# VH-VL binders against Probable inactive ribonuclease-like protein 13 (RNASE13), part 14

Target 1, 136 residues: Probable inactive ribonuclease-like protein 13 (RNASE13), of Homo sapiens (Human) (q5gan3)
Amino acid sequence: MDIKMQIGSRNFYTLSIDYPRVNYPKGFRGYCNGLMSYMRGKMQNSDCPKIHYVIHAPWKAIQKFCKYSDSFCENYNEYCTLTQDSLPITVCSLSHQQPPTSCYYNSTLTNQKLYLLCSRKYEADPIGIAGLYSGI
Short names: E, the ipSAE of ESMFold2; O, the ipSAE of OpenDDE; V2, 0.75 times the mean of E and O plus 0.25 times the DockQ between their complexes.

## First folded at step 3 (VH-VL)

Design e6 (framework fv_mogamulizumab)
Fold by ESMFold2-Fast, scan of step 3:
Structure e6 (fold): chain C 136 residues (1-136), chain A 123 residues (1-123), chain B 112 residues (1-112)
Amino acid sequence: as target 1 above (136 residues)
Amino acid sequence: EVQLVESGGDLVQPGRSLRLSCAASGFTFSEYAMSWVRQAPGKGLEWVATISGSGYSTYYPDSVKGRFTISRDNAKNSLYLQMNSLRVEDTALYYCAKGPYDYIWGSYAFDYWGQGTLVTVSS
Amino acid sequence: DVLMTQSPLSLPVTPGEPASISCRSSQSLLHSNGYNYLEWYLQKPGQSPQLLIYLGSNRASGVPDRFSGSGSGTDFTLKISRVEAEDVGVYYCMQATQFPLTFGQGTKVEIK
């Protein structure tokens, strides 16, 4: 049975979570070029975002981090939390543009902690990624 | 009601290709990983392929890697398995299965299975 | 690859008696998120497999409470407290903790 999600969480799942991940999409030059083309089409946006993150973990594993979302990230005007576990992440970094038609991305697979944006204080759903944890 | 209906099974000669289809209904197709699982006559279950809900990640066992391709069309609620370079040992009933991952529960299980479509690879 | 080994492979049972099936994995199925991605499936004669247990111990929707799953890491057990005629078939354990996904060889439960 389907469990309904709020629009912000649905968009986050669709655009920033891809699990399981093994192979790059066939017919593309790297994982991020395919994904970013899909993302821009989905959002009806012709802009080339400079950076995008994709998490390769099940939704339940990610959602649990927002259960205790008691910090507020003022720059995003959202509640947030630092994941206690390192997660497999693909970082899509804009390499160059060939306007008006093409964006070209580098794909980097890494495993690290990140700051999740959460829909509310406590018992919340993930709605975005504020950034990667840069160390202690 | 969740329904998975497979089609495309046939008798084919070794070395040929065959494409299987699975029509899904009764759930939000794009939120779930989808899989193919096969069963040779009188034998056990063997996992063949999994594709993520978004369609960008695919998993295969070594026995079919490079020969089989799983794909999906989320707009049509359809799952496919393109089978190339078929071998006699690929003879099996091929099941379409929902899962084992979903967007809310994580790794959940193969909670629904189709009735299977028979592929026979014989000279 | 994670090897899944079931025991026994054949289990004749008198109706109303309990049954127990063991499943052992060559590597731990306990994920860092705290879950054992172990499932139990039943395939009745001539039918598609059906889910019985997921995440080690959770009964699937519609599964009678006479079925229970237990275990963690590498040793798992499926128990049927009182076997009914409709419980005959082949039982499979499966792991989804690591790729490739792997099934046990199956345990055939028959009525004596």
Scores: ipSAE 0.000, ipTM 0.560, lowest interface PAE 12.7, mean pLDDT 82

Design e7 (from p5 with heavy chain E99G G100P I103Y L104V T105W Y107S S108Y D109E; framework fv_pamlectabart)
Fold by ESMFold2-Fast, scan of step 3:
Order: structure tokens, then C-alpha cells, then sequence
Structure e7 (fold): chain C 136 residues (1-136), chain A 123 residues (1-123), chain B 107 residues (1-107)
């Protein structure tokens, strides 16, 4: 769906791409607590996701990976590709939650290859991250 | 004016317990994170832990989480630190410090501090 | 945990001189660094937050700079009341951590 893909690409750009890396917003513990607080406010009443990934690379560089999507990720019902290069990524992992409203995240900066979700097989836009490549 | 006043410090035997209080005035206490920070005589500052505005979340320095408990009473504008199984290494001046505003972006981590209360663990 | 390393441990200077204090983080903390001044027998006082923003009421002679892992506090034209211990602190991640302090003393 073109409309869904437009929205998915926009949300992916806004919530999962941050280049150069910026600190969201001041007064929060760590990068992820600031970002996830911002994200939950924007998405309204979204649950605390267990994990969230942020790529610190220019959009144009990330978009190039979706020019040809090598495989189909059935779990997501989307095309996907493993990035050729390792990318600087912040991993936001849920540390603990104080129900109903508070979510606390650990921030881990790493350089890894990842599985990128693409809107279609050829000349596609990035719409999400399926996971990180662990080599195992 | 913003004020934080600690109390409850004193001399305690090793293995003993003590509860510190921090009385807040001059601001909306129930809207702020508040931290405890300690300083051993002649040494630097060490963060103990924090509590958010509605008490739904507490975070502690890893070495202290099983020993110290932070709580607050928003109706009384008071913060507490319950200290159990005290050892000589816990001897320090204990400060309460105002953290970020919980519901909006804050300016700096600890903008106001109390005068501190001295805890001495000695045999 | 993120380790904050301050240098020098002690800096001996005269009134009217410039003092430069360094703070290094063991990993990037972006601009999530605050500086505090502590005089003997007193509680710490906030000077700088966000690496470079002066707290309300702090004189212009105090300035902070840096990003990532390297941070500096500069005091231009030292006044007699500036002799104190200065601490840097990261608030990038838990646990919050302070440097060991730099003592600014009269030469």
C-alpha cells in the first residue's frame, strides 16, 4: 500500500534515523530515554516497545540499500535486505517498566550490519528494521 | 525561594539502620525527580539514587540497590532515604538534589541542593 | 558505567589569571555534562549544564565547552571567591557519575 508505505517511510525517517546523532531532549537519562519518551508522546498511548533501533547515517545512504531487496521477510510481509556495510546504531532496550506509564531504557551504541525492511523489491524506500546481524 | 533541608543524620553502629529526610519548599515538589548524592569526608560526589514525581520509578547506584530505599510523601513535600546494613564505607554527608522536572524538559541535572546531613558509621 | 576523569587534580593559580579545567568521559555523553562548584563546608552549586549553558546567576567569566568525550570549564580572570573544588558530571546514562574533582587553590 502506497499510502501506508509513505507513512511508514516517514515514521521510519523521523523515529529511527538520527544523523548527525542528536541528544533527545535534555533532562532525560541517556539517549534512549529521551527518544522513547518523545516517540511515545508522538504515537500516543503506544506500549513500551522492548527494543528500538536508531541508525546514525544520512537518509540517502540508507535509502540506497533498498534499491534492490534480496529477500522477502515473511514475518513482516515485506521485502528486506542485509546492509553491506556496518552502520552506527543505537539500540534502545527496555530495562524496566513501572506500570502504567513509565518506561526506562538502556542505550547501547554499536556498529553492526542490519536487516532493513523495504517497501518493495526494486527502487524501494526503507520502512523499518527487522533486526541486527549477529553473525551467529 | 527553593529550599531542600536534610535531617536524620548521626552516629550509627556497623550493621545498623538509619532513615534520612529531605524537606522541600518553594517549588512544586510533586513535579520533580529528586536524587540522593553522598560525599565521604575529603572525597568526591557519588550518586546514590533517584525517585520520579509519582513514586512509580526509582533508580539506584548498582552497589546500593539492595541496601538503600528511596521514597517520598508528596503531601508532606518530603523525600526519604532508608539505609540498612550500614558499614564504615557509608560514612558521608548525604545531600538531596532536585533533578529534572518530570513532565517537561528540564534545564540541568541538579539545579538545587540541600545543605547535607552527616552520617557516621563507626564502632 | 561511564567514568569521568578530571585533570589536573589540583591547579594553583593567582587572582586575575585564567583557569582551564578538563573532564574526559570514557564514552560519548554527547553534551550531557554539568559542572558544579563546591566550597569547603558547603553544598555543591550548579555552574554549567548541557556542556556550555551557564546556570542562572552564574558570572560570565565561567564558560563550558566540549562534546562527546572531551569537556572543558574555563574561568577567565579568577576572583578570590572562585577558589573551590569543581566537579563535572554526566547525565547521559545511569548510574549518574561525577569526576573526582579539580581543586582550584591560591598560588
Amino acid sequence: as target 1 above (136 residues)
Amino acid sequence: EVQLVESGGGLVQPGGSLRLSCAASGFTFSSYYISWVRQAPGKGLVWVGEINSDESSTNYAPSLKDKFTISRDNAKNTLYLQMNSLRAEDTAVYYCARGPYDYVWGSYEFDYWGQGTLVTVSS
Amino acid sequence: EIVMTQSPATLSVSPGERATLSCKASQSVDSNVAWYQQKPGQAPRALIYGASTRATGIPARFSGSGSGTEFTLTISSLQSEDFAVYYCQQYYDWPLTFGAGTKLELK
Scores: ipSAE 0.000, ipTM 0.522, lowest interface PAE 14.7, mean pLDDT 81

Design e8 (from p5, 14 letters changed; framework fv_pamlectabart)
Fold by ESMFold2-Fast, scan of step 3:
Structure e8 (fold): chain C 136 residues (1-136), chain A 123 residues (1-123), chain B 107 residues (1-107)
Amino acid sequence: as target 1 above (136 residues)
Amino acid sequence: EVQLVESGGGLVQPGGSLRLSCAASGFTFSSYWISWVRQAPGKGLVWVGEINSDASSTNYAPSLKDKFTISRDNAKNTLYLQMNSLRAEDTAVYYCARGPYDYIWGSYAFDYWGQGTLVTVSS
Amino acid sequence: EIVMTQSPATLSVSPGERATLSCKASQSVSSNVAWYQQKPGQAPRALIYGASTRATGIPARFSGSGSGTEFTLTISSLQSEDFAVYYCQQYNNYPLTFGAGTKLELK
């Protein structure tokens, strides 16, 4: 069960945390296309995800929010917490697909509070993002 | 806690138009893709279309693309389906459904559904 | 579009028995298949996604398996509340498509 928690936290760290934000050749407009291509390269035979969130903050800062993970998000069967501070976030939204496997994404940079999924009640590790607070 | 409530259904004559609403509560509406799915009486489920979180992208079933328009108002936590040129074949219960949602190998299913609103197209 | 074919159309079983429902895709959909339960007069309820992952709150007696073109939903020990229509759905390609459903009824 520790293995499940380690895999969840590691995947969240590598795929949803990008700090400092990397600079792709196409700049901001190319960010999500670059990131999502990287993810699909790791996961051969995977589909085009419809939405993906990336936080641009240090891992240690994000871990601190799960220190007080007191709420339970029934729809994820996980503990969750609202970040007390707004964080820089990129939202990757699927724009269109071209056969057979090409995916094209819109990149939206925003600064918002978000709901983090935490591996347990109190003193937990972040394992995902449940959603954004007050919209995109 | 999470709720989707459809409204606006009713009796419409062939060739008519109707706009359905879906009121969302209990979650951050503006963070989710939302779909419309319909079901004719005694028949199976048929996907109508979807809209992304910020309304910049919509996808439709090819047979419905020119008749139906999906939109949303994130300030009002409300999803809309504009239905034009209605025919008897469009008679169905129309559901709004959250998703499919993906947040790094998350759920790809429609995890929450409204109770539906019945649209009857009849002379 | 990808056609999802469910069989049988109707399955008659008794409480306590095992039920096995089949879903076949007209072309490979990887593991991108979800299963839903619908009772008369109610909205569908998500059971399984990713072919084999149970949705939140779904009892352990429900299990899914398969990949590519052949998928199965199994209910290991039927309860009275399990008599309903079950739909499979692919989310590999647009448009999203559902099977025609399998009705699970009391013998």
Scores: ipSAE 0.000, ipTM 0.527, lowest interface PAE 13.0, mean pLDDT 80

Design g12 (from r3 with heavy chain N54Y, light chain S92Y Y93S; framework fv_romlusevimab)
Fold by ESMFold2-Fast, scan of step 3:
Structure g12 (fold): chain C 136 residues (1-136), chain A 122 residues (1-122), chain B 108 residues (1-108)
Amino acid sequence: as target 1 above (136 residues)
Amino acid sequence: QVQLVQSGSELKKPGASVKVSCKASGYTFTSYDMNWVRQAPGQGLEWMGWINTYTGNPTYAQGFTGRFVFSLDTSVSTASLQISSLKAEDTAVYYCAREYYDFWSGYSMDVWGQGTTVTVSS
Amino acid sequence: SYVLTQPPSVSVAPGKTARITCGGNNIGSESVHWYQQKPGQAPVLVIYDDSDRPSGIPERFSGSNSGNTATLTISGVEAGDEADYYCQVWDYSSDHVVFGGGTKLTVL
């Protein structure tokens, strides 16, 4: 079980944390198209996920939020916490698909709090993002 | 026959609200995102932001947060811009424009609505 | 914060070649698009991805982009080309569209 949790945190770090934010060359048509192409190759998955979040902050800053992960997010069957700080986040949103298997994404850079999924109740590791906080 | 048709001109008093609509036809609405661009009298083109037509997620340029709201109704292939608490400085022609792209080319706007004139005066 | 600089006006005689520039820091690394706007009308995309023409745009319209300057070139200029021309990039680092200030082309 611990091994599975370690794999979850590693995948989250690799696919959802990018700090400092990488700039893709002109031909990549923006940040999310470059990233999502890379992710699909790494995951051996031809699906086009409709939404993906990327946090642009140091891993250690993100880990601290799961120190007090005392809430439970029933829809995800995981412990979760609302970040106390607003974080720079890129939202990758699927715009359209062009057969045979091309996916095209829009990138939205925003700065807001988010609901972070944690591997256990306290002293946990981040394993995913449940959603963004709407402050209004 | 790809077209964007916008709602008619509006004349409003300061403090009122207005909703500009943009109806798409001749293509799959959710396959192309929509941009909003403003042009004040005698001025250049000013990008306001865009909305993802598949997810409904809007992105606003600086200066267009708060009073400006992008929305869509995919059942009728329509994108809308709502401006609340209108000010004289909001007087402009508002355009919707379809975003064109593929993985190897840049994001351009290939189809434009005819524009909606919004005049705010006392 | 990325800024595109265009000359406010360019004059050209009929049948000659007009060149409209768009200056930006390392703009040669961006994809530049060009729009034509005639009085009272919506903009029309005339060049996309630095040098490609949309269907229906005459061959006399061409574009280039290198270093710090992108250029829209209109050969054999006709009176009907008189319009405002805007360059545009999409800044991938901020995910924002940036327009130049526009250039008024006068055919004399």
Scores: ipSAE 0.000, ipTM 0.533, lowest interface PAE 15.7, mean pLDDT 83

Design g14 (framework fv_recibokibart)
Fold by ESMFold2-Fast, scan of step 3:
Structure g14 (fold): chain C 136 residues (1-136), chain A 120 residues (1-120), chain B 108 residues (1-108)
Amino acid sequence: as target 1 above (136 residues)
Amino acid sequence: QVQLVQSGAEVKKPGASVKVSCKASGYTFTSYDMHWAKQAPGQGLEWIGEINPSGGSTNYNQKFQGRVTMTRDTSISTAYMELSRLRSDDTAVYYCAREGYDFWSYFDYWGQGTLVTVSS
Amino acid sequence: QIVLTQSPGTLSLSPGERATLSCRASQSVSSSYLHWYQQKPGQAPRLWIYGASSRATGIPDRFSGSGSGTDFTLTISRLEPEDFATYYCQQYGSDPLTFGQGTKLEIK
């Protein structure tokens, strides 16, 4: 019963957590170009995702946010929570594609609150990022 | 006003168990994780583990795994730490501490401590 | 586990002097998860500095924290009599959570 939770948490940890932040893989211009190339290989996917987020915080701190998850994000069919404080994140934004199978990304380091996806109501595992808090 | 009030000092023989309580007041008990730490005489602090008071899930330092059990009673806002098969090197002051709810995850309030003496 | 080593173990100074307390980690720790606590004899620890550099509520501005990676420092610019205590650094970045062995600040 807990299998989907384990898979989602593992993928999130592998693809969206980088702590302490390192500038790799080597040989690429900018953080995101290297990371996104690696991810596409791992996912066996030639598509260029428009946006990807990486959190630069310890896994234990990120897990804590889902211990209090009591909201439901219908768009994702998952429970969710807004982080209490801003987190250091890298935003990977697709800039352009050329040739058709090549992706080029801009890397932006920022501190923002996140809508974190959680595997269940209360005492859950983090499984993804729904988006950034925009404020008003 | 936030307070954590712990149970009184105890003297135990080797092999016995001890159960220390930590009564919380002045805040929503279920909204903050509770941690436990050990301080042997003349020594520094050592983390034992934590409990989420809402669901009761626990995470223990492997050094104490198998001997420590953390529980809570939400009806009286009280957390418990039970340590079994006591040894002389378990003689220490045991503290409960509340983890702050924000990103920083610091221990913002501490109980006064409970001295547990294990005589050989 | 991450080992936090504090130095010196004991620091003997007089009121009015500057104190510098070191905390070194065996592995890199985010400054966001490096905290300092003050403990006086017979009392529980008290949160003093969190996130390496932020003073907890009510802590005098003569206290400052700094550092990143593996090297962190707590500085007291001009010691007052009430500042003599043991100071512990703590990391929250990795399980198990760990504390340094403490630096005892004592009157010379």
Scores: ipSAE 0.006, ipTM 0.561, lowest interface PAE 12.6, mean pLDDT 82

Design g2 (from c4 with heavy chain Y102W; framework fv_recibokibart; at its last look DockQ between E and O 0.04; V2 from the best seeds 0.00; counts 0 for: pae E 14.5 > 2, placed apart)
Fold by ESMFold2-Fast, scan of step 3:
Structure g2 (fold): chain C 136 residues (1-136), chain A 122 residues (1-122), chain B 108 residues (1-108)
Amino acid sequence: as target 1 above (136 residues)
Amino acid sequence: QVQLVQSGAEVKKPGASVKVSCKASGYTFTSYDMHWAKQAPGQGLEWIGEINPSGGYTNYNQKFQGRVTMTRDTSISTAYMELSRLRSDDTAVYYCARDLGWSSGWYEFDYWGQGTLVTVSS
Amino acid sequence: QIVLTQSPGTLSLSPGERATLSCRASQSVDSSYLHWYQQKPGQAPRLWIYGASNRATGIPDRFSGSGSGTDFTLTISRLEPEDFATYYCQQYGDSPLTFGQGTKLEIK
């Protein structure tokens, strides 16, 4: 979450929103391996994040969720909201890492509510995903 | 088949509050956001705010912030807009409207209520 | 906030003529979130054009919308008597959602 927490609204749009869902680079095994390779290259990031989320919804829908909330998430030191609706999300989970640079990911598509980070510094626009909602 | 039916005209004194209702039928009430707009006599439309009927979350135009409260009752598919501390310039027709949102991708208002005239006079 | 300015305020034309209604935004608006509504006296607004260029259900093909960025246009190729009404453009590209002041199309 550390990397997502630090990303501004523009980077969040680029790295965590994919609508309609498409493959990033061709020649990779599965959606997440292509996306995570692209993300690491763009960020010049040499570590393998354990988890990454991609939302398959238009930016307008995601921005609207943040406009509905004035809640504050203490552990993230940011404003946050639980999305009012379930969204199609791809969860990229690290399955295997070969040092120094190789990362292998599993891709899981799910429909869930999630916690969005909504930064007041960026006009309450979304800047990251704090986690998925798993009610009870 | 989709209908939004609003409550009847109201006459209020300055300083009072008014609560306008908008009853939805012909669709799943919780699946679409509802917006409220104001139209003063002979004037154009002004956005007041919106509500997500599923969670009850609201987003208000700053011009009305502090005086407007939007709520809903999912058991009767009805949205409410309450405006407090009424002034003469609050005299207007108030409309509710359904936002197609992400289902269409354009966030257009495909159905509107018939309007509720609120007159503020002493 | 994004201000939408419509021109002219009133357009006086006869049936059979072509009408061109302008909507200019104070800053760029994603065309996907620019819409037009028709309103007749004593009635609620009705969705007319959505996403700058798509006709709503039941709207005659003599109506067309176009534009991007800051300049949007509603065109009626050949006016019919029932077309005389007030037309409003509206954006929800950014919050708050705003409407133009309206263009009243009246019979000459």
Scores: ipSAE 0.196, ipTM 0.744, lowest interface PAE 4.5, mean pLDDT 86
Fold by ESMFold2, look of step 4:
Structure g2 (fold): chain C 136 residues (1-136), chain A 122 residues (1-122), chain B 108 residues (1-108)
Amino acid sequence: as target 1 above (136 residues)
Amino acid sequence: QVQLVQSGAEVKKPGASVKVSCKASGYTFTSYDMHWAKQAPGQGLEWIGEINPSGGYTNYNQKFQGRVTMTRDTSISTAYMELSRLRSDDTAVYYCARDLGWSSGWYEFDYWGQGTLVTVSS
Amino acid sequence: QIVLTQSPGTLSLSPGERATLSCRASQSVDSSYLHWYQQKPGQAPRLWIYGASNRATGIPDRFSGSGSGTDFTLTISRLEPEDFATYYCQQYGDSPLTFGQGTKLEIK
């Protein structure tokens, strides 16, 4: 996934926050196949992103985590923070069992801490997700 | 006040290399990505690539991959673009531009250097 | 890669007239990543409109941008002498970043 496609508060809110979680039809496409089709249409991108994270929490709760930022993430040229609370998250991962051109995604619902990218502005809003906390 | 000041015009022979500099002032150099663009005489703009001056990460247009190298010196707030194996169609004005990218989320280029004319002549 | 095609290539108008400049993308582009620049001869480009519709600092209200998907428009409601220049659209909704070929707005 091109992380730059998720950067910016408007795109991050639209593409990575789903609260309350939308109910997609069971079985045929699954949550992630439906959402990733919407995301590709919104971002106007024909490539199959390898991974995408969706947070199922209120936006204001997510905003508060960026006010505690203790690192600068040089690869992203932004501040970042590990969330203090675990959050309900759907992980959409590209399936390797399907032809690469099919964009078929596995959905995993989990409850984990994650690394948020936070705008360099003072008390900045979240603008992306760098990854999940491994707990190892 | 934000300024991007580029090095002076260059005349090069085919097969040579050129290194154009872009000195930034009036802002924190490492906080914003720097882009480079080409404009051949009487033509439009073509993106060459970008560099993150904090970490040195680069992303090049595939058309220039293998011939372009972007670097920076954070101690003097200066970005560089080096283009090798020059040919006649590399004759152009080369611009640096500051990207508000992650800080605004829009990836607009709010400030541009004055341009550097590179002429490749046999 | 996404090709941006601007039309017309040259637009000849008089001061006081309305100008409409078109930018058409070969694939859908999120309007957040579609920008317009003005360039006068011998000068660097200047940011004019960002995110399809937002005027950059100091850009007069007579300029407006609109559009989504594949079709984007820059409109100048009443041309002033200083508005005659070349305008480029630009996208970074997908890599590589690309520009349109430009629309030259010239005095009739």
Scores: ipSAE 0.005, ipTM 0.524, lowest interface PAE 14.5, mean pLDDT 81
Fold by OpenDDE, look of step 4:
Formats: sequence, C-alpha cells, structure tokens
Structure g2 (fold): chain C 136 residues (1-136), chain A 122 residues (1-122), chain B 108 residues (1-108)
Amino acid sequence: as target 1 above (136 residues)
Amino acid sequence: QVQLVQSGAEVKKPGASVKVSCKASGYTFTSYDMHWAKQAPGQGLEWIGEINPSGGYTNYNQKFQGRVTMTRDTSISTAYMELSRLRSDDTAVYYCARDLGWSSGWYEFDYWGQGTLVTVSS
Amino acid sequence: QIVLTQSPGTLSLSPGERATLSCRASQSVDSSYLHWYQQKPGQAPRLWIYGASNRATGIPDRFSGSGSGTDFTLTISRLEPEDFATYYCQQYGDSPLTFGQGTKLEIK
C-alpha cells in the first residue's frame, strides 16, 4: 500500500469509524456537533459539510467488505462496494440554522447497508462512504 | 477531578529509548485526544504530537518523525510516548496534555500532566 | 507551519500595573484555535485563555484576551503578585500545532 492509500485509510478510520460509540460528558453539544468540530480541526477546514457518516463497528469487520470491489464509482474516481450487512451508523446532517463560527448538526442513529469506497479493486481498505443503500 | 499522572524521571544514554507514561483519571479516557509537548531546560514549549482516543491515528511533529511513537492502553487509561535514538538535545521535561476539542470544539489543552524529566547523558 | 511570535520576550512590571502581551502569527489563525497558557517555574502549563478571548475556569476577570487574524493580545488590567509567570500562546488552526516562544512577566 502506497502512502496515499495509507493516509486515506487512516483519515477514514479517524473521521468515520467510532467503535465502540463514544459517550460524551455532561454538557456536550451533541454527538455530531462534537464529531464534526473535531473533523474540522483535524482536516484544517472550516467549511460545514452537508452530511457525514460514522460507522460503529470494528475496523476489521468493515475492512472485509473491501476485499473485493463490485464496481468502479466514476463519480468518486475510486472502487466501491456495497456492504453485505447492515452496519450501525450515525448520520450527521447539517442543520438549517447555523451560528457564524460553528457547524451545527442533527444526529440520526440507524442500521443500514453502505456504499464504501475502497482504495483499490482487491484486498483494499475502506477510504470513504459514498452513501447509504436505498433498497430494502 | 481530572488528573494526568506521568511516570518518574528518566536518565538515558545517547542512542537509547525512553517510554513515558501518562495515566488519566476522572474522565472518559477514550473520548479525548492526548497530546505531548517537550520543554528543554529554560526553553519554551514544543509540540511533539497527538494520538486519538482509539490509538489508530497519530499526528507527529515532523521534527520527531521516525523517532517518536505514541500509544494508548485503554484498559488502564494510560497514554505512552516513546522516543528512540536519544541524543543530548532530547534532555527536557515532557508533558502529556488532554485535548478538550472533541467535546468543546476549541481544542484547548485543559489538563496537563506534571511532567517527566528525561536526561540524556553519556 | 504557522509561527507564533510573542512580544516582548520579557516584561518587567510592578504589581498594580497594566500588562499587555502580544502574539503575532505568520499567517491568519482562526480565533477559535488560539489559546494562552500560564506557566510558573517547576510547574506544568495551565490553560488560561481559550478561543482568543475566553477565560478558562477560575481565571480572574482582570485577564482578557482579544484579537483575530494574525494579531492576538493578552491583557492583565491590574497585576497581582501571583500573575508573574511565563505566558505562551498556542494555535491549532493549522498543522503542526505550534506555540509561541513565550513572554516572561517578571516583577520589577
């Protein structure tokens, strides 16, 4: 694995994997608000992403899905695969009301199949989430 | 009642390695990043690096890249910083510090360990 | 990297006087990620001001922080004997995290 793939996987792990799901102390602003503020700091980006997904499963359990990629996702210029299993995830959606210097988010915990972005076609690591499976 | 208690002073020879520990208490250890800083005698603070709650992500100052390794043992709420290939200019007090950023959004270091003196001499 | 330059290096004042400490960044820093720490000899640093202008818990109101962009200031309106220490500014608006070299506030 080259340095670029390693960085991508590392960033994905840091920003999109939380297992077990963290509990925050009293007075915390909310799961997604905390996560997204953390993300902004680590990514050195003040922009407010519209949506972000966090997976609450062991890393090894997630990695297995990228051992084989079903297709190439042209919109992301990466290989991608649909997870065979539903995973517990938190969906962070940007709120309509925003303060001047912060990003406020709504948090939704759910179980769904995901479209994962993989670092390569075979024996790859997850490097992103393209979206949620819309099927039953 | 948050506390960070670091391991005792170390005396090492050049070329050796040192591993400093930082035991946390009074808060959810697995919810906050841990940072490490260096302060040479009579000098200012220098950032060494950070480690995320799970230990799966580290970010090191390039000055220490290749020589520093940060780890965590969640079972005992302890963070570790190992510095290898020690040289005389590594003589300093090393601090661990909790990053409150995950919860506060400001990324301030609200609690620090008491510091660990590492002396490197032949 | 963002270089934080503090001035003056040493500030000699008497109790009761006003102290003004400067922290200048080599490039713009989000005020949310600019912090100040106080350190006394033989002790660990202690969070003093966070987000450029917010006093940490227990910090007297004679301390105030201000600034944005590249210029930040820590002000002590009326110095008390316990205020004499070294003050460091710190940023994490960009990697790597960096500290200023510190301003030593000493008693005249």
Scores: ipSAE 0.011, ipTM 0.643, lowest interface PAE 9.7, mean pLDDT 90
ESMFold2 (binder alone), look of step 4: mean pLDDT 93; pTM 0.948

